# VH-VL binders against Flagella basal body P-ring formation protein FlgA (flgA), part 22

Target 1, 205 residues: Flagella basal body P-ring formation protein FlgA (flgA), of Buchnera aphidicola subsp. Acyrthosiphon pisum (p57418)
Amino acid sequence: TVQKFNFFDLNKQLNIFLKKEYPLNEDSIKIIIHTPLKKNIYCRKPDFSILSNTHNLGLINILLTCSKQHYYLTVEVQSEGEYIVANRKIPRGTRIKESDLKILIGRLDVLPNNTYRKKKDVVNRISLREFFPLQPITSFMTRPFWLVKVNQQVTVIINGNNFKMSSKAKSLSNGAQNQNIRVKTNSGKIINGIINENGEVIVSP
Short names: E, the ipSAE of ESMFold2; O, the ipSAE of OpenDDE; V2, 0.75 times the mean of E and O plus 0.25 times the DockQ between their complexes.

## First folded at step 11 (VH-VL; framework fv_maftivimab)

Design t1 (from p5 with light chain S31D; at its last look DockQ between E and O 0.01; V2 from the best seeds 0.00; counts 0 for: pae E 14.6 > 2, placed apart)
Fold by ESMFold2, look of step 11:
Structure t1 (fold): chain C 205 residues (1-205), chain A 123 residues (1-123), chain B 106 residues (1-106)
Amino acid sequence: as target 1 above (205 residues)
Amino acid sequence: EVQLVESGGGLVQPGGSLRLSCAASGFTFSNYAMNWVRQAPGKGLEWVSTISDSGGDTYYADSVKGRFTISRDNSKNTLYLQMNSLRAEDTAVYYCAKSYDYVWGDYEAFDIWGQGTMVTVSS
Amino acid sequence: DIQMTQSPSSLSASVGDRVTITCRASQSISDYLNWYQQKPGKAPKLLIYKASSLQSGVPSRFSGSGSGTDFTLTISSLQPEDFATYYCQQSYSYPTFGQGTRLEIK
């Protein structure tokens, strides 16, 4: 026959392509092709591309190029895996602790964007609004715990190989522990340092 | 309880015809591709045919193409196999099997099987 | 057609043994390989899909590995109910099965 592969082969090639774009490390991926493909499409070297600059779950559009022919496919990417929900009602402004969080397993493609996947990424953040029990927690619902606030006077510690000195400076931004931050000294000099657990800015010469 | 129950097997002469049925229950039949797989006595498994969830796409092993027709009635939760021009080598237990998640997906494992119906083709 | 070759064709083993069954594809099939168990007079039962994923309800003593052309089913500690025939099946293209491996009591 003039056919070099069957329907199964083309769909398997698409699945291989999409599995590379959506790795299966901790998650399962299910691909549903909504656009019917003709069984006898001849395509020695199919070229698939995702028509988006962001690889989202759910409905996506794929361009298939076979020689000079173009096919536009609608594909549904379903994923199942772990995500983080509130374990209780959490008032606004709460510094989140691990016991406030619960891990659920479910469909990731129907969750709000930027839903947290690991407890460690949520612990110690501040809730920006009230969370209800079993509500998925997103990065838009939290902020870092700021140890240093913009315009706050901070102690700058300058560590040299054989010396340690301190002075005062004004922070130019908000900063969390271990974050690099810019501070302005009394002389007007701007320096960079790392915030320690005490809200001090550590500078290496 | 999820189950598949085949029926319609029996003894038939070479060149004869037979229609197998598979009654599905305990799952949404119309969401899944369905399959026939056969096993000659004392031999291994051989895929026979697949039909898509809607019934719009059908696939056949070369050994049965042109002689067998797979079909389904989603309103009756029933899968069918019309077997024409039967040969001695078609003698087998015929299993109805559900695709794990065959709706243009990458899973073609057969996760639910019936207990089979025996087809014997002899003179 | 993609041909699947299982090794060995038959095997004798004792309860508690670790058993390994292999399956080779005539061309690369990525990880599109499934394993089934079949007892005499019964329908096959899915054990492993996508080379290594354990089907719901299957004991953890069963495991699968491999990619490309060479695949392995392992039973870590045989139980009396594990004596059966085992089949591999590729789902990369039109389904084809291996010839089977009969696992018997020693």
Scores: ipSAE 0.000, ipTM 0.473, lowest interface PAE 14.6, mean pLDDT 84
Fold by OpenDDE, look of step 11:
Structure t1 (fold): chain C 205 residues (1-205), chain A 123 residues (1-123), chain B 106 residues (1-106)
Amino acid sequence: as target 1 above (205 residues)
Amino acid sequence: EVQLVESGGGLVQPGGSLRLSCAASGFTFSNYAMNWVRQAPGKGLEWVSTISDSGGDTYYADSVKGRFTISRDNSKNTLYLQMNSLRAEDTAVYYCAKSYDYVWGDYEAFDIWGQGTMVTVSS
Amino acid sequence: DIQMTQSPSSLSASVGDRVTITCRASQSISDYLNWYQQKPGKAPKLLIYKASSLQSGVPSRFSGSGSGTDFTLTISSLQPEDFATYYCQQSYSYPTFGQGTRLEIK
């Protein structure tokens, strides 16, 4: 059976393709084909492929392959959803609090890549630049709050069955809470652990 | 004495380009964000652009986005403004201004100003 | 952008008078408000920063007050050198200026 593609059918097929390719909510997505279709496309086995290496929303280039024929489509994928912005002016070097953040609902496809979607992902991070009110915040605009710094002496805690052992070691890198970190003991042994809320390195036997 | 001195202004045709410079002295230039503010003849003040102390962050007014580029050379204590695709409405005295570095912010006010350089865009 | 509105646009006063200029923001800007003085043919000069902090070297007859959306610049006793145009500027977001207040001699 040969499938005839017109504008509406193509949109439907593109929606199916994009939903499969991306975890998208159909109710929050609008697809606009910018490439004018001069004729109906007859295709037995339509194959779609994204030509851009980035899985970004917005303007994308899609290759439609029908047998030996190739159709290059410019498609705009509009998406609406929640994203995180600064609730106030936030100075550089600020440890961000929840009250510093605001959730907005709007078009995600026009936002910078890696814009935060949840407050929990931004809270307790450090601003790398000044934020203006209502400015979208991206992962490149923040860094983790370092509880442990490179070359810092840290307490290593080994939890065993019915015992707790502590020792001192030197950190080999910066580390944030709940992050894996490597430390060098006084004997020169390198061990791995997880940084707790107190800046201690927890090692499981 | 703390001083800012602008240069590079002049007459240019619409669509043309111009590069402004601002020479700073009397303070540690690399420790402060710098700004460009312009004033059309007989009009008020309009912020144009800001660049952070290290040059890592830049900000622009919507009216100049995509056309103007702010930069700095801390080794030369100099601020620059590259202006492309100039329009008649860009006609103004352009001031360079030093940011007042508050403990609670990167830049809050402009505490030192140059005397400005006039840019006229006319056919 | 945050819009700043000054009042009045122009004012005539005499030496020795108490002068008050107001500035209103389109939204709350906390205390991120600065005041500038500009004389004809000269660059602006910072008078007040952070709503009420007097810039170094500025006479004590100048003072600023306000928070949120409404701000005031006050000259307690006008001097001959104070006749100029005054601008408010918010630094809560991208900088924006008021339209200015021209203070003229009566």
Scores: ipSAE 0.000, ipTM 0.524, lowest interface PAE 12.3, mean pLDDT 87
ESMFold2 (binder alone), look of step 11: mean pLDDT 92; pTM 0.948

Design t2 (from p5 with heavy chain V103P; at its last look DockQ between E and O 0.01; V2 from the best seeds 0.00; counts 0 for: pae E 21.2 > 2, placed apart)
Fold by ESMFold2, look of step 11:
Structure t2 (fold): chain C 205 residues (1-205), chain A 123 residues (1-123), chain B 106 residues (1-106)
Amino acid sequence: as target 1 above (205 residues)
Amino acid sequence: EVQLVESGGGLVQPGGSLRLSCAASGFTFSNYAMNWVRQAPGKGLEWVSTISDSGGDTYYADSVKGRFTISRDNSKNTLYLQMNSLRAEDTAVYYCAKSYDYPWGDYEAFDIWGQGTMVTVSS
Amino acid sequence: DIQMTQSPSSLSASVGDRVTITCRASQSISSYLNWYQQKPGKAPKLLIYKASSLQSGVPSRFSGSGSGTDFTLTISSLQPEDFATYYCQQSYSYPTFGQGTRLEIK
């Protein structure tokens, strides 16, 4: 016979639906139904639709269709997962190292946008502000560490088939390791190369 | 400052009508479900009605269904309760309350309350 | 509807006492239980949400615990301003409140 659904069972089925719509690898999803419903809502084949922008975390609106009846639900989608915080007080202008960072597990839906999820994405960046212990770190709080700065004199290394040449040039922009950059030689020639770990610009002929 | 201010209470005869208003300020009204909760003199709290953040869905306690209508105007940051066919047992202080549910909170925890407006239904 | 039963209905205690108020649901509500404080002539104030989470600005002497059907509000060391009526409220379904517990000074 037809099974009786209560608020808790509806939450279970809504969880299944939303976990399919929010494929957050290694993250957990928790669903809270905020719209009050009467006890004893019977629904043999519930059909859920998201009425708001897809993949929003936090408060969303969902259409529940039970046979020919429609219910509008306000649902809170909470997500938990790993994110990166400061492991100590970090002064402004610090080149961030792995020991400066800590991984916490917690609510992703309440973190600032662009909060880092992996240490590898933060290491070697420069803090733009002072960070306090356990403060979440966002991409807006850091900048790339530039091995080469605009107008800086750099060594250009041209590796050819069976030869290696070097020259001095002036960088036309800021650049980080492994980034393509334009430099201008003393003769006025503009060349492109990739910055190595030593701040040298490597050119393939 | 986050604030809810009710108005529209008063003395009314049985069978009469009143319209309650609740003015909201200091938070984004349109992000939250809103509620009416009442308290009869010397008694406990009783949930009356809930309206969704957009106003698209409304819910009522069995004791008021068919007599009360909750509504909201998000452009005016105002919640309403139209009360018709009033009875003596509707005598209470009526509070408007904000749901805590965005971005954190438990389903329909009420984190901001107005100071209430008194409705007295007597012959 | 889910019935919420508070115990005791009233309680007398002295400043500095540790007190416990209990709330029982007529069916499992997981952890969807909130606690409010109400002083005479004032609106209720949220203390605890989701059974154990302390609302911002609430003193740390307040704590909540429980899951399922049995919940507890604890005040570790009563202060003069804590004498009030306390309500539990479930948020698993349509909201319902306990009948209240009046905490009075002895």
Scores: ipSAE 0.000, ipTM 0.408, lowest interface PAE 21.2, mean pLDDT 83
Fold by OpenDDE, look of step 11:
Structure t2 (fold): chain C 205 residues (1-205), chain A 123 residues (1-123), chain B 106 residues (1-106)
Amino acid sequence: as target 1 above (205 residues)
Amino acid sequence: EVQLVESGGGLVQPGGSLRLSCAASGFTFSNYAMNWVRQAPGKGLEWVSTISDSGGDTYYADSVKGRFTISRDNSKNTLYLQMNSLRAEDTAVYYCAKSYDYPWGDYEAFDIWGQGTMVTVSS
Amino acid sequence: DIQMTQSPSSLSASVGDRVTITCRASQSISSYLNWYQQKPGKAPKLLIYKASSLQSGVPSRFSGSGSGTDFTLTISSLQPEDFATYYCQQSYSYPTFGQGTRLEIK
């Protein structure tokens, strides 16, 4: 059995393929094939592969394989969705507040992939650069707020089934809330734990 | 004198692993983000990975995600790149590079580079 | 990723010439653009950062300009040691480089 693909069928198949590669909402996706194609492509077992090693939306190169035939396609994948921008001018070193952020709706495919999509992912982070109003914010532009500093003495809490032990240790790195961190005890032992909201290191036996 | 010296490069088969090191001197290593940038023979520059000053944040190019791991030991002034599942296209000179800015960790530019170490992936 | 396109890919010039290399970003990168010089068999060297800031130790004959999507590296009077390959690099997002401009002797 040979499947006959016209331009619309190809778009449908590409959409199915791209949905597997990208968790995208169908209603927010527009696919544009830039490569001129024959009116109909006959294919028994269509196989799509992205030629670029990137998972970027926008302009991508796709290989369509039909048995021994290879079709190199330039495809533009447009998507629309929410993303986070600066609501005001934000200086470097700012601990970002929710009020500093604004949600915009627009084309995501023209933005960096690491652009934040939710305010909760940006709030309480530190700006590494100055942001201008309506500037999209990416993960590369912020860092976590450190609750624990390198070489800082921290409280280590060991939770057992029937006991709770508290001790002091020295942090081997900076750490934010809910991050794993290594600490050095007074005995010289290195242990791993998770930083809680109070800057304590929680260790499970 | 500020200096970065890479080591660990060599010949490896596809699917193999290699660990690169970069020894830093002449500056406060722990104050700066560090980077790996590679250059295939006769080709341009490609950013590979970045690690923050404390090592709390790491970033990777899509081409190496899931295969490469950047790390650092600030007590030894050393940067590392663990490379697993190596492919032919990973063949390149690998440079370690210091990020320009302090103390914010803005990874704007690379102001200090090592001389690079060659990694060849071939069967 | 943000694509960086340099022009020209290669350029022949003579000592004393004014040389201009351009770099275009696929989207606005504000002023987060750096320029590097690389000689054969050597590591890249930072020349310009933040579009127009001259790196310490770099001769004043080098200058950078531009913002948004279009940027320019200028060598006011080419010297023998300036023949090399030049790269632009954006730092607005994950770093990406231009394909390079090879500057050779005419």
Scores: ipSAE 0.026, ipTM 0.582, lowest interface PAE 5.0, mean pLDDT 88
ESMFold2 (binder alone), look of step 11: mean pLDDT 92; pTM 0.948

Design t3 (from p5 with heavy chain S52Y; at its last look DockQ between E and O 0.01; V2 from the best seeds 0.00; counts 0 for: pae E 15.3 > 2, placed apart)
Fold by ESMFold2, look of step 11:
Structure t3 (fold): chain C 205 residues (1-205), chain A 123 residues (1-123), chain B 106 residues (1-106)
Amino acid sequence: as target 1 above (205 residues)
Amino acid sequence: EVQLVESGGGLVQPGGSLRLSCAASGFTFSNYAMNWVRQAPGKGLEWVSTIYDSGGDTYYADSVKGRFTISRDNSKNTLYLQMNSLRAEDTAVYYCAKSYDYVWGDYEAFDIWGQGTMVTVSS
Amino acid sequence: DIQMTQSPSSLSASVGDRVTITCRASQSISSYLNWYQQKPGKAPKLLIYKASSLQSGVPSRFSGSGSGTDFTLTISSLQPEDFATYYCQQSYSYPTFGQGTRLEIK
């Protein structure tokens, strides 16, 4: 019934701590402690904190507080999970379809920053660069598909009880379907509305 | 005033038994590992046993394993050493000692010591 | 077990001398090395922990150094109250003590 903290037990405790700091149920996490540790370590009340203000994967620094003592650990956080790659060569300017994408499972800690994790977040976006087969797709490589472009004349539809009115306005920004957007009428009035599938701006009274 | 006071030493025959006690005061006894360290007359220091704060984690020197039992009663701030099957080589002053700090290391420095109690094993 | 060997086993010195006592471990113990002072008829007293950290209330003339296998206790200017036996002890694993160094008045 020996309850000692040693290298193996410290890794367990750190794994528990880091799983609380990272999303659960999406990905697997493996923790590797790189800092040399004494054999048969005992720490009655270990307390861990992440020294970086971002929860990056890979090499991170952890503060371990044990009673009156502070210890700095270098820890490697490896993670495995789903990510999105190109399923074919995708030319620049392509409106991305679901069939253009493939889900792979692999090491998340070695992927480019901001690699997409779900197909739904990539579908209907526009490629800003040429993508090659099996290339991870990042948010920096895409933009929204805009139904409405800045300075474009748009139809504003006002739906009320027993009536429907429309007028023309100039969009103040680019906008995608279902996005809230500001438009300016010829009189200078600024109206908020939601873009429908046809690029019209719907205003509810 | 932080203090450790041993008692229960005395003269005993080979094969006999003794129970040592160590009364602690002036610190939160239940937060620290406690130790027994002995010193034979004219000789150096020898670690005997450690018990961690929970009372369930106990460790012994090979020379006493199976014969000595360390225990503690945190409600009475008292450390014990039950010594059975005593031998002549167990003759020593027995010190009660407090571990300094708990870090993730095993067996720390001994920062507070009692005055010791003499155990003599002779025919 | 990790064996601790002190040198010298005894020495004579005068008040005001600089005194150095060494301790060698049979394997690396990192910095998990402690020093104790013991006067006749008294319990040991902790001087230095973690190789070089001075225990509260210990005079600054005491210092410790070393890591790995080789460690040193230094008394920079010996005082009359420093005549005692000194022990090193490793806390890397199950505790073991050096055999002691007796420091006597010359």
Scores: ipSAE 0.000, ipTM 0.446, lowest interface PAE 15.3, mean pLDDT 84
Fold by OpenDDE, look of step 11:
Structure t3 (fold): chain C 205 residues (1-205), chain A 123 residues (1-123), chain B 106 residues (1-106)
Amino acid sequence: as target 1 above (205 residues)
Amino acid sequence: EVQLVESGGGLVQPGGSLRLSCAASGFTFSNYAMNWVRQAPGKGLEWVSTIYDSGGDTYYADSVKGRFTISRDNSKNTLYLQMNSLRAEDTAVYYCAKSYDYVWGDYEAFDIWGQGTMVTVSS
Amino acid sequence: DIQMTQSPSSLSASVGDRVTITCRASQSISSYLNWYQQKPGKAPKLLIYKASSLQSGVPSRFSGSGSGTDFTLTISSLQPEDFATYYCQQSYSYPTFGQGTRLEIK
């Protein structure tokens, strides 16, 4: 069976395709086809592909393939959702607290691609620049807070069933809370562990 | 003793390129952000660029964006500044400076400075 | 960028005098203000950080105060080695410096 695409049918097919490609909520997205179609497209088996090298919202280029025919479409994907902004002026170099952040709801497609969506992803990070009130915060605007720095002596804790052992080692890299890190013991052995809230490296037996 | 030593300065024609180096000693170089600050003859201080400890985050003054590149080699305890498309207004003593790592990281100052290296851009 | 304005641009004083230099920011910078001393032909030296914290090794006759937009560097009793140029610098945003204050011997 050959499907005859009009503007409405094409939109439906695009919505189905985009839902698979993006974790989008149908109730929160709007798709606008900017490419004018001079005639109806007859397609037995429509195949869509995104021509962009990244999964971005907003204007995207899509290739529609119908048998041997190729159609280049410019599509605008509008989406609404929650995103994170500064709740106040935040100086450069600030260790961000939850109270420094605010959740807003609005158009995501007009925001930078790497805008944070959850407070937990921003809390305890360091601001790399000054933030203004209600400014959207992106992953490029922050860095991890280093609880452990390279070449720093750290406490390594080994938790057993009925024992707790502590020793000293040297960190081989910077590390933030809950991150995996490699440390070098005084004997020269390299071990892996997880950094806790106190900057200690927790190792499983 | 904590020390920073700049090198690579000299005379260059407009449009030319120059690469500055800063050798660090007496502290764990890789743990600190490093900076370039310049001072034109008889003028004040101007921040040029900053690179953070991991080397992944770099920042520039508007006056040098697109022309200058800051980088570092932590294995060599060395900071670099690649200067391209140099202009007369880039003439200055260039200082490398270490960032002061405040306990909570919510403050930045420059606590250690090199003696600077002179860059002269003239036809 | 945040503009930093120092006052005065220059001043003359005698040994033993109390000297005050002011720095004003074009907008609030909280307490993110540093003071530096620079002697001719030498690199700047950090004196005060975070508006009022004295850098290690700096004489106690130096002190800093202020918050928001107005800041002050004070030398309680001027010594011969204190004649130099002083700069304020904000770290609230990308670093910017005041134009400097030249302190000369009367």
Scores: ipSAE 0.006, ipTM 0.519, lowest interface PAE 11.2, mean pLDDT 87
ESMFold2 (binder alone), look of step 11: mean pLDDT 92; pTM 0.946

Design t4 (from p5 with heavy chain Y107W; at its last look DockQ between E and O 0.01; V2 from the best seeds 0.00; counts 0 for: pae E 20.0 > 2, placed apart)
Fold by ESMFold2, look of step 11:
Structure t4 (fold): chain C 205 residues (1-205), chain A 123 residues (1-123), chain B 106 residues (1-106)
Amino acid sequence: as target 1 above (205 residues)
Amino acid sequence: EVQLVESGGGLVQPGGSLRLSCAASGFTFSNYAMNWVRQAPGKGLEWVSTISDSGGDTYYADSVKGRFTISRDNSKNTLYLQMNSLRAEDTAVYYCAKSYDYVWGDWEAFDIWGQGTMVTVSS
Amino acid sequence: DIQMTQSPSSLSASVGDRVTITCRASQSISSYLNWYQQKPGKAPKLLIYKASSLQSGVPSRFSGSGSGTDFTLTISSLQPEDFATYYCQQSYSYPTFGQGTRLEIK
């Protein structure tokens, strides 16, 4: 049997599409359509697509395709949630620790792109510039702290059921703590392992 | 017995108004979009207007936009067409037609038609 | 708006003939094409929907085919009661009809 729907409400269809493209997280999300869809636009098969390079918050452009007709819409995606700021002045070149960071709650759509959301994602990174108190911290303001450098000789630890072996190998890349890296043994064998807190590469059999 | 019966046609002068009615029976009227289609004497078929099952959305051919208003009363199983500012070119038989199925985002074939009501616009 | 062009505008045929009527859309309409029969003094009657689906109660001598821009209605063995005008109609967007094909039986 037929289920009742309002097939001509393109605003409702646009909201459904956008909610799918911006999945629910711990954040609150509000969608504001700045370009009203005119009631006299009939669209049998509406197709919405986001024209922006990324799914950014704030003002975005949406392409609505109805048969041959193209409509360009301006939509605002507002969001509130937690973000990371500097708790103190942080000089350039600082290895960031948790006490250097503060969590604020506010409008995410007005923040600089790639502002960090969780302290764990910032701790141990190196500041690339001076941060001022309460300044939002973005991913392009930091770099990884490398425990292992490319071409570095590293200790490889192989843990078995009843054995532990140590060997030396050369790292094929830069690596941070808890990252998987590839190392090359003297025999030319390439082994994958995970970097521990001491810069050793841990391998399971 | 599925049936659509139009009424309200007649002779009117240019600039005048008429209200057409279409009484539906034999199916669940509120489940389907409804349409008006007209045919000038000796001419082909022309879609005029569509209204959604709930009445929440309405659509019009460019030739009638701003002059005609489609509406429905689901409690009376009745479709309406209010025609204002009538012109000689509006002279036609007006058919009430039911959409075949209701699929989100799709127009449908017109599977049930009334016998039509004649509207003549003449000085 | 999508223009629908029927061919021929009129056609004469004998009982038992195989008859084809064509309909061309000004752009692709996928399979959203319907066919109607209208006898003189009567309302139109749906024959075919979605290009090839036969409406309930329509004789099996009627069939439809096509996709994209070119569609055909076929009557495999013409009967005396098939004297009528035939219309195609796209349902891809705002409905539009072809100008009609008048079928006369010799």
Scores: ipSAE 0.000, ipTM 0.412, lowest interface PAE 20.0, mean pLDDT 84
Fold by OpenDDE, look of step 11:
Structure t4 (fold): chain C 205 residues (1-205), chain A 123 residues (1-123), chain B 106 residues (1-106)
Amino acid sequence: as target 1 above (205 residues)
Amino acid sequence: EVQLVESGGGLVQPGGSLRLSCAASGFTFSNYAMNWVRQAPGKGLEWVSTISDSGGDTYYADSVKGRFTISRDNSKNTLYLQMNSLRAEDTAVYYCAKSYDYVWGDWEAFDIWGQGTMVTVSS
Amino acid sequence: DIQMTQSPSSLSASVGDRVTITCRASQSISSYLNWYQQKPGKAPKLLIYKASSLQSGVPSRFSGSGSGTDFTLTISSLQPEDFATYYCQQSYSYPTFGQGTRLEIK
């Protein structure tokens, strides 16, 4: 009796696997198998594993295991989506504004790793290098603009219904505007607040 | 004289933990991002981790994410690397290295290196 | 990650020779490339930063050139102390190094 195996549609199975490994839209993904297969592979229970320790798009090496058989596949994963570029020439050391950024749609797999996908993630950051127009911006090319630094003495403002109280505390971390931050008071108490535009920590009772 | 001195290396079993230290002198430590770079025996250089001048930002190679933690104490001019869940492939000389530019070049070149400390992961 | 490929992996040369080592990036890295020298049992030493800037204290016989994907380290006249392994490193993204070029005495 010939055992009926499910026909292994490599593309379909790889898509399922990659969708689990990458939070990608399937409709925006194109998979190209570079490894020639002599014959169709029938695999009842395909098992995929990425051989590289990186979760990068583009060319990847995948191990396909079918029972006791192993197949080494070279696969190109192309993905299309939105990414952030410089809208103009941006000098080094610039506090980036939204107007400095542009959204483009294109292939993500050919972009540098950690390219920003949303403007909100880039706005108010500092450019570590000069950006040229339409240059993709990565997280490694920017740093946060810190209003508060770790171990810095900060003003803590407690807003009540009919009162405003100010005190001094020590920051336990770096913080940017509108970020939550923990501070240690002189009494040793740790409190949480939000950093305002002046670098003050606002605490709501 | 600008100097970095690593310590804490040694022999550890797989799954074990080790904490490396790097003592800095001769420059304003708190102004510069610091880095760990490792080199397996007879192999090339591999970036491991970077921490910003204030310690607020940390970056890791994929190979060590979730296992290694970089930190610093600017009051002691010391850089640290906590290594957990160590594997055989983590065997290497570990170098601490200073970033070149404290203003805008936090991730650029490494201009000062320590002599390194050897970490051996073996059963 | 950005892959850096050096060429050659090893070469033999004589004192006084002009030596050229190349480094290619898998994608454009602009001018964010550094060169290091490493002698056996020693830590790496920065030679060139940002493709062509000579690090302080490094002899002028060392020079770097290139932009985009292709870069070159040149030693105009090889000295005895220059026999070592050389590495390129990109700083456009998370740091990655070339595999190294071992320069041996002929």
Scores: ipSAE 0.000, ipTM 0.509, lowest interface PAE 13.1, mean pLDDT 87
ESMFold2 (binder alone), look of step 11: mean pLDDT 93; pTM 0.951

